# VHH binders against Diaminopimelate decarboxylase (lysA): the designs that were tried, part 29

Target 1, 379 residues: Diaminopimelate decarboxylase (lysA), of Deinococcus radiodurans (q9rtk2)
Amino acid sequence: MSLSRHALQDAAQRFGTPLYLYDAEELDAALWRVQRAFGDARIFYAMKANPNLNLLRRYAAAGVGFECVSLGELLRAEAAGAGGERMILNGPAKSDAEYAAAARLGATIVVDREEEVVLLPPGSRVLVRVNPAMTVSTHEHLATGTARSKFGLTPEQVPGTLAELRDAGHEVLGLHMHIGSAIEQAEDFTAAFARVTELRAHIGGLSVLNVGGGWSLNADLEGIAYEAHEAARVFGAELWVEPGRYLVASAGWLLTRVVGTKRTGRNFCLVDAGMTEFLRPMLYGASHPLYPMWDALATEVWDVAGPACESGDLIARGVPLPTPQRGHLLLIGEAGAYGASMSSTYLSRPRPAEVLWTGHDWQLLRRRETPQDIWAAEV
Key: E = the ipSAE of ESMFold2; O = the ipSAE of OpenDDE; V2 = 0.75 times the mean of E and O plus 0.25 times the DockQ between their complexes.

## First folded at step 14 (VHH; framework vhh_5c3l_4)

Design S6 (from R3 with S31R G56S S105K; at its last look DockQ between E and O 0.00; V2 from the best seeds 0.00; counts 0 for: pae E 23.5 > 2, placed apart)
Fold by OpenDDE, look of step 14:
Structure S6 (fold): chain B 379 residues (1-379), chain A 121 residues (1-121)
Amino acid sequence: as target 1 above (379 residues)
Amino acid sequence: QVQLQESGGGLVQPGGSLRLSCAASGFTFSRYGMHWVRQAPGKGLEVVSDISYRGSSTYYADSVKGRFTISRDNAKNTLYLQMNSLKPEDTAVYYCAKDTFEYPKWGYDHRGPGTQVTVSS
């Protein structure tokens, strides 16, 4: 981490806790790593990882496009200055409004199912999502490329669907694939790419191969890039990639404050952030690095628990921490992705503020919500 | 073994300038943030400034903002602190320190022997 303890303490003092923090330098570094590894590939940020408008503007300025999976995300991308070829609409269940917005904005639409052929706006630019029916070693909810997945067409459906799309007058650019999240090894992509490249014999060359994202933070980007470029080459296609988590996860943290402790059946470190702020541990069983911003003589095993009246509101279980006290700050790492984006107003808890370290100071990216913000739409 | 060695300290009049240097070895300098901390007589250690591993992110204590500039040369494994408009209250031993951000540790884990900065008329 490039931030000092003092800077973090300052952030907590100025903006309160829980607080999402991002480091501009880390954001840039992650993007650079992707650019370096993938070369001339077109990068589309999967903004579902973190849709903060300020971050989107940064990516737009850097020439990064956006993969959008909702009307709101399309509109966010538009607000960030993107459109046309810089915008992709993806999703397994697109609405009429999303199709209309995509048409208006000139977005590339990823066809996820055969039925979409007749739903597309006239003259759409399209990719066809292929489900390679792969088994990957990740959480079941994060596996998007399995046979059981709700995403994409089977390889057997692809040739016919492509033909129908062309016959209907759409501009067919190529194929899209996404095998899952938290993929570390390039070899995990090899089989998927092999399956997709087998289609070359049936469908011919393509203009675009979009290999999605799903890279773990420790992913072999160079290896993945090599495999992806080889796959694209088979089709004579340009390569598109859709990193999300990889770009933002390591660049973000959640700063939370210890509210108290209890020693019952287990030792609990109670903090002011929980499932309403950071859902990944509960939903995906995700483990995140914890950085206690305090020292103590004793280290013990603790469960880190949030304030929700839910037994499952545990950020971490069985982690060694120096003995915490009320008021201490705890930093949760790798929270830049699917942290703020998955935050909720459950229990009428306002969403936390978001701030960016610009290199010299904290910039407010999102103000902390008030309770009144939560029910603003209620009549 | 991590080694840090500060230099550039000395006696200067109020309003004067000094440039501190810190030579680092024994670790991959470019992978770690670096800190300048100081200890004035009768006072505890105070964070003066820090800089990220890439050098693009900096922090300054309020007491030195606008007067001090931290920089680094990763090719030379050297940390710098340009101190302008020095004040008597800046008198202290100045230490360069190696950042540590490894779970569960936080802060800095190594300091140099320090260099004395004395601001006096």
Scores: ipSAE 0.017, ipTM 0.401, lowest interface PAE 5.1, mean pLDDT 92
Fold by ESMFold2, look of step 14:
Structure S6 (fold): chain B 379 residues (1-379), chain A 121 residues (1-121)
Amino acid sequence: as target 1 above (379 residues)
Amino acid sequence: QVQLQESGGGLVQPGGSLRLSCAASGFTFSRYGMHWVRQAPGKGLEVVSDISYRGSSTYYADSVKGRFTISRDNAKNTLYLQMNSLKPEDTAVYYCAKDTFEYPKWGYDHRGPGTQVTVSS
């Protein structure tokens, strides 16, 4: 990473802790890897991973579009300067306000269920989401449940839905698919693409095939891109992709400060960040890299615990650390996706500031909330 | 202008059957869900049954479940209600209604003049 220990210590002093930090060089590198692997495919950033307007403006300036799943996300894309042709509205349960906003903005609407045909604004630009009913093969105990997704139409429903959309006067661009999260290998897509390309005989060619995202941080992007382009060629379609986590996760960190320690059968390193700032460890059992920012030998194992009065408020269990002391800094890695975006004001805790390392200095992206911000809407 | 015209009502003995029809015009019938709504003498309106725009999803009030069947023919712009095992409690004016997705109100926005169903021993 381009961040030095001195830069991180400076950020803690200037902006306080807990603090979300992003590195512009790492953001640019992740985007470049996607662009290189996917060539002329159109990229739509799935902003649910991190919707900060300053990050969205950087992507808009680079010609990247946005995948949006709410009215707020559509309006964020607009505020970031994206035109409607660079906006996608997705989701299984769209509101009337979302349809209206998509129509006003000229966004592409992803049809998730047959009923939406009668709900669409007149003359909408549309894709139809197909669920190819895939099995995840990473472990035998994980190989079930894919066919039970609440998203999309079955392949059998697709031809009729496309025809009805065309009869209703909509601009039908093609198909959308998204098979899951943490996808690493090209062959995870092979059966899904085969199932979808069988539709060619029933529906003909398409203008667009959108294959979604959901790639792991270690994904074989070149292999996935090759298979995706091959599937698009079957339809004569332009390829669209929707990375979210891949673009931002490794470019962001959460900086936290040790409040104190406690030895009660286990060693606890108590820090000023927890479940309200970073929900992933508690909600998903996720593990993240931890980097102590003090010089000493690690001789003991510690649980890193947040400040909430909840037994599950743990950042990590059983981590070797040099003996922590009040005031020491810890850096939590791979926090650029689903970190700040999933932060809350539970326990009336203000959300942290967010800053960007430009290569030479820190730029404030989000000021720290005050306690008063939390109840500003209460009357 | 939306027009809905019910037919098929009449007098029937308890345990008998009737089939109601509703002819629809003035809108794209196949784009909207449809309802059957009834009003018994001296009572408020009761939603009897609903059907989605393609006919793939249906709803029935508890009072008619298992006895009534809603269906539609989108080629003929017609909604149907097959009413079997009729009871005196089913005596009402039955209305055909067009669903609405107009924000922020949900339910139905147009109904026909109704057709009388009388179940009398």
Scores: ipSAE 0.000, ipTM 0.098, lowest interface PAE 23.5, mean pLDDT 86
ESMFold2 (binder alone), look of step 14: mean pLDDT 85; pTM 0.871

## First folded at step 15 (VHH; framework vhh_5c3l_4)

Design T1 (from S3 with F101W W106Y; at its last look DockQ between E and O 0.67; V2 from the best seeds 0.00; counts 0 for: pae E 6.3 > 2, grease 24.5 > 24.2)
Fold by ESMFold2, look of step 15:
Structure T1 (fold): chain B 379 residues (1-379), chain A 121 residues (1-121)
Amino acid sequence: as target 1 above (379 residues)
Amino acid sequence: QVQLQESGGGLVQPGGSLRLSCAASGFTFSSYRMSWVRQAPGKGLEVVSDISYRGKSTYYADSVKGRFTISRDNAKNTLYLQMNSLKPEDTAVYYCAKDTWEYPSYGYDHRGPGTQVTVSS
């Protein structure tokens, strides 16, 4: 834990709870580890992990580009000062507005399906997404093979699609890969890279190989980088990577306050944040480190539950905590990714404030919403 | 096993300066946030300053901000507190502490024996 107890107590007093907190030192350290491991590879931050404009500006100032999956994310990248060559538009079901924005901005478009060849704006810069685990269809005119993945083309579809894109006058940069999430080890990529590099014999060299992201917080980054560069070398390609969670998760926390306790067969520590502020435990079964900011003589097993009238509104289940009391502060770690970005106004609960520790003081990044902000667009 | 030893205290006149040092051993110093805490006569413990494991992030109590500077040398396993413009109210025993979040979370009970700082004419 990089933040001091007194800084955290000060933040709770000044900004209230629940509160998202980020640490600039940890943000910088995570980016440095990626830059060191991947060398001169081009980095595109997958902003879905945390799209706060102030964080995007910090990445843009460091020369980092952005991976965008919506019109809103493209516009955030533009607002952060990214030029078109530092923008990627991805997604399986792009809208006309997204194609138009990508064309205006000069963003690189990731082609996810064969139909997009005729949907692209004239003269687009493109990558073709290949899913190396996807089986070939036994009928050439069917869209993809099995229904197991909705993302990307089969390796067998790639050569024809590249040819069609070039014939249509697009600037075909190369390939994009999607392996999965929570990748720890370099060998998790071995079979996927092998299938993709087999395409070399059919499609020739490429300008770009984008291997995506999806690394776990404990990933062997140097080993993954080595394998990725070897794959890019087969094509003579520049390597692109798309870290999201890795860059921000460990640099952010959610600070909560205990509302009360309940002992009804299980021990419940009820806090002022739940599924509307922090969805990952409910949605993914994710486990996050907890940091009680109090001491007690006894440790017992508790479920940490949010304020929603939903049985699934649990932050953590079966965790040892010193006996909590109303008013105690509880800090949830590894909350910098898919925390605030997945927050909602369900139950008309306002989104939390967000603050950044600069090394010396707190900087406000997002004001706390009022209840009225939630319905401001209703007429 | 964990050992913290403060030094550099003494008697100094108001407006003077002192530099406190804390030698650390028995743990991986560079992996932990470190703190200076003090206890004035008849008062409880006050956290004076904290520093992150890499030294890039610091926090200061309002009473010392602008006058005290915390630093660390991870190669020498040493924590420092540069105290300038000292005032009589800075008189206290100063402790070096390993800041820990382990349960039962006595964050400053891993501290050295302290060094006395006395500011008087």
Scores: ipSAE 0.045, ipTM 0.589, lowest interface PAE 6.3, mean pLDDT 88
Fold by OpenDDE, look of step 15:
Structure T1 (fold): chain B 379 residues (1-379), chain A 121 residues (1-121)
Amino acid sequence: as target 1 above (379 residues)
Amino acid sequence: QVQLQESGGGLVQPGGSLRLSCAASGFTFSSYRMSWVRQAPGKGLEVVSDISYRGKSTYYADSVKGRFTISRDNAKNTLYLQMNSLKPEDTAVYYCAKDTWEYPSYGYDHRGPGTQVTVSS
């Protein structure tokens, strides 16, 4: 672990709880691992994992681009100093505003459906997203490369769509593929890449092959990189990748405070963070490492429960913890991705602050919201 | 077996300097955060300084900021503490400590026997 107890305690004291914490050293390390594994591949951070402007600025400074799936994300990327070839607009249902912004910013647009051929701004730089119709071992909501998925064109649609795009005067760079999230098996990528490379005989060479992201935290990056580079080589294409979770998940934590305990049908460790701050456990059944920052003589099995008036508001079920007391701090790991980004103001709960450990001190990345911030737009 | 051995302590006058070293063995040194902790007479253990596994993150107690510098050489499995402008209140046994971050524990799992630092005129 990169963070010290005293640093964590200091953060809690200065900024309160719940609190998102990031470690610059861990962020850099994750990026370095990707860079090392993929070599000269172009890296586009999947912003949806964590769109914090300060983090985006760090990535921009490191030469990382941004894959954006909304107008807001495009504008965030712009605010972070990105533009042109460093921006990708993706998404299955793009708005006119998003197309317009992409045109203004010079972003590469990922065509997700045939209908988009007539919707694109004139002279767009484009990739065509291919749905390889793969079955992957992940949560169904995280599977984006299945035949039933709302994402991408079928391989059969790709040649005709590419031709139409070229005829319409667009700059067709190549193909895009993303098979899902939290993919643990590198073999899933092998199969997907094999499917895509079959198109070589029909569409010829390409300038770009974007293989997306979706890597688990324990993914064999070198293996995936090898397969990806081989696929790109088939087309004579430059390789693009879109890591999100892999870059930020392990570099972020959620610090929460025990507010009490309950011993009824089960033992409940009640904390001040819940579904409004950290949605992944409830939404995906995600399990995250827990680090109690206290000692006790007894260890028991506890449910870690948030403050929401929802029965499903559990961070963890049936986990061994030393007996907690009010005031104790609990650290939730792997919370750098889809934590803060998926937080909500449900129950009029303000979003937590976000801080970065720079190696010597905490930097505020986001102030804690006030209730007034929540209803600022209300009449 | 995890082993930590401090050295470099001694008697020094106020304003003087000492450099502590800690030799580590029995574990992957470069994978762990390391700390210097001290215990003064009649007082509890306090963290003086710590350093991350890669040496990119450091902490100093307020009482030693600007005077002490922690560093590490992962190739030599050695932790260092440069202590300058020493004060009588720095008198303590100084321990090298190995950090642990394993569910469900957090803290230090090992420390050396310590080295005595005495600051006196």
Scores: ipSAE 0.035, ipTM 0.545, lowest interface PAE 2.7, mean pLDDT 92
ESMFold2 (binder alone), look of step 15: mean pLDDT 83; pTM 0.850

Design T2 (from S3 with F101W Y103L W106Y; at its last look DockQ between E and O 0.58; V2 from the best seeds 0.00; counts 0 for: pae E 7.7 > 2, unsure alone 64.8 < 65)
Fold by ESMFold2, look of step 15:
Structure T2 (fold): chain B 379 residues (1-379), chain A 121 residues (1-121)
Amino acid sequence: as target 1 above (379 residues)
Amino acid sequence: QVQLQESGGGLVQPGGSLRLSCAASGFTFSSYRMSWVRQAPGKGLEVVSDISYRGKSTYYADSVKGRFTISRDNAKNTLYLQMNSLKPEDTAVYYCAKDTWELPSYGYDHRGPGTQVTVSS
């Protein structure tokens, strides 16, 4: 934990709970680790992990680009001050509005399927997404499990698609790939890079190889960077990377307050944050570190439950805690990614405030929604 | 084994200054947040300031903001507190503490024996 106990108590008092908190020092440290490991590679922050405009402005000021998957994310990147050369539009089902915005902004468009050749705005800057794990399937074979990934083209489709894009007058920069999530070791990339670099003989050199992101918080970035640069060298390409969760997860927390306790066969610590603020435990079964803000020895295990009328609204199961009491504060770690960005107004619960520790004081990044904000668009 | 040793306390007149030091050993000093904690006569512990492991983030209690400055020298494993414009209410034993964010949390169990600061005419 990088934040002091008393800074956290101050934040709860000033801004209320539940509350998203971020630490500028930890944000800077994560970016530094990526920059150190990847050298001169270009970094595009995958903003789906946390699209808060104030965080995007910090990345833009540091020269970081953005990977965008919607019109809203393109517009957030624009509002943060990124030029089009620092924007990537990705996604398998782009809308006409997204294509138009990408063209206006000069963003790089990642072609995910062959049909996009005829859908692109004239003179687009493009990458072609390849999924090195895909295989060609004939219509007389039933390919059970062929929906493993809905993203990208097979390696066999790539040469033809590149040629069609060039014939259509587009600026073809190269290839994009993204082999998975929670990647720790360089070895996990080896087979995928081998499949992609085999294309060199068929497609020639490239300007860009974008290897995506998806690194675990414990990833061997040095080893991964080495393998990625070697793959880019095969094409004579510059290397692009797309970290999301890695840059922000450990730099953010969700602060919640104990509402009460219940002992009904299991011990329940009831808190004021749950699935509407932090969906990952319920949706993915994700586990996050918990930090009680009161001092005592833990003698029992507790289920930490949110306020929603859902049996699955649990932050954590079977966690050792000192006996909680109403008013105690509990901190949920590794919440900087896919926390606030996946929050909802289910049950008409307002989204929480978000604050940044600047090194000396708290800066408000997002005010707490009012109930009226939730229905402001209803006519 | 964590070892922390404070120094630099003493008697000072109101409005004066002192600089506290804390020598740390037995752990990787540069990997931990460090705190100055004080205990006035008959009172509980009050955290006056914290500093992050790289020194780029600091926290100050309202009672000391603008008067006290925390710093660290990671090459020398030393924590500092510059105390200016001292007031009688700053009279306390000042402890250097390693932040312990373990489950269960024990707050400031890892602290030195303290150094006395007395502010009086």
Scores: ipSAE 0.014, ipTM 0.532, lowest interface PAE 7.7, mean pLDDT 88
Fold by OpenDDE, look of step 15:
Structure T2 (fold): chain B 379 residues (1-379), chain A 121 residues (1-121)
Amino acid sequence: as target 1 above (379 residues)
Amino acid sequence: QVQLQESGGGLVQPGGSLRLSCAASGFTFSSYRMSWVRQAPGKGLEVVSDISYRGKSTYYADSVKGRFTISRDNAKNTLYLQMNSLKPEDTAVYYCAKDTWELPSYGYDHRGPGTQVTVSS
């Protein structure tokens, strides 16, 4: 919360709304917390949280690697100055182009299924993703470590797959695990790590244990780090982590402007940001802190609604706000992750600009798109 | 109880300098953004400058940019405002203000009694 009211107002005036805002001080602080908690673990930023090239350059400069799940992300990482051991290619359905790019860049490839043994480029550096078949308390779409998920090998498949990979001439570094997103308690990881460490008796020691990310913003980092380090120790492995949301979520906001109100079946605070700019509320039922940048004599209960012709286009439902008026600014918190990255051009709505508070001024990270940008590839 | 106490104000000639201090207590000083605000005779309260909790981010009103410098010492729970090249229009009561925790810098929940700054020939 290093941003000032006047800085926010200045941003709105200079760049318009809706507008994604990031704070360099908060970005640095989040990274520092991870570094402090996990010590000598190697950090790979899960790029999908926010792939803005300027942010990637900041992480690259800080020695952070990148976990990539697409060709575009690999190329972004390259553009940010990363290469070799600083890149991880992950994903359940890799394309030939992604394998080729990984080979070219020297990226570590996470094997997600047995079939990949014969698809890998010759002499690949590889991790094998393990599905611990755990049930975690999170949104179904965010639970990646369940038995029914499309991710990873079963523990029973792991020993044979590792052997095949080695026989094929690949450099097998170790294992990868990711149990889900928005995990709050370290104990949720304990069970997963226990499942993975059971493999020690079958597969022996490892060079690397990648425990993924998925930490909630309030996660016990020290506790998680302790469990992760203990698991790595069992294998004699170097610890890798893949935080995404934790690094960027709290350091980003979405600034939106009230365009009007209506009082019908409910009170609606109508804003210029909606599902096309910020999808998490609609898709995951996510609740984000709201900061009205206005005062009023009365506080009432409002639905905050976007401009899309979709009934589900609500940023928030039933929230207390001072009576809004057209022109007022509303700040949405924890929007640094899976905000801009999940924005769309649905309804031919241009993506918002992105700006960074450097401590003294706003830096443009992304210009606001024009409608013409949206259909630039159309013939 | 949150307490803020300004000091360092006084009478100075145009072009002169003053250094304001604010002693803070009753809260975790290093966790909050702090501000200097001022109120001139017949005018409303305006933000002069603010500084983030870690001191890595600063804001200055256009009217004071290049002349005023905000700083903080979290170990001493003290906020500072170095005011150089003072002008008659800088005449005001200057207040040290504590930012709110919940709202990113929209308002202030506490301020000191203020210190008078008068710039006059």
Scores: ipSAE 0.072, ipTM 0.588, lowest interface PAE 2.4, mean pLDDT 92
ESMFold2 (binder alone), look of step 15: mean pLDDT 82; pTM 0.840

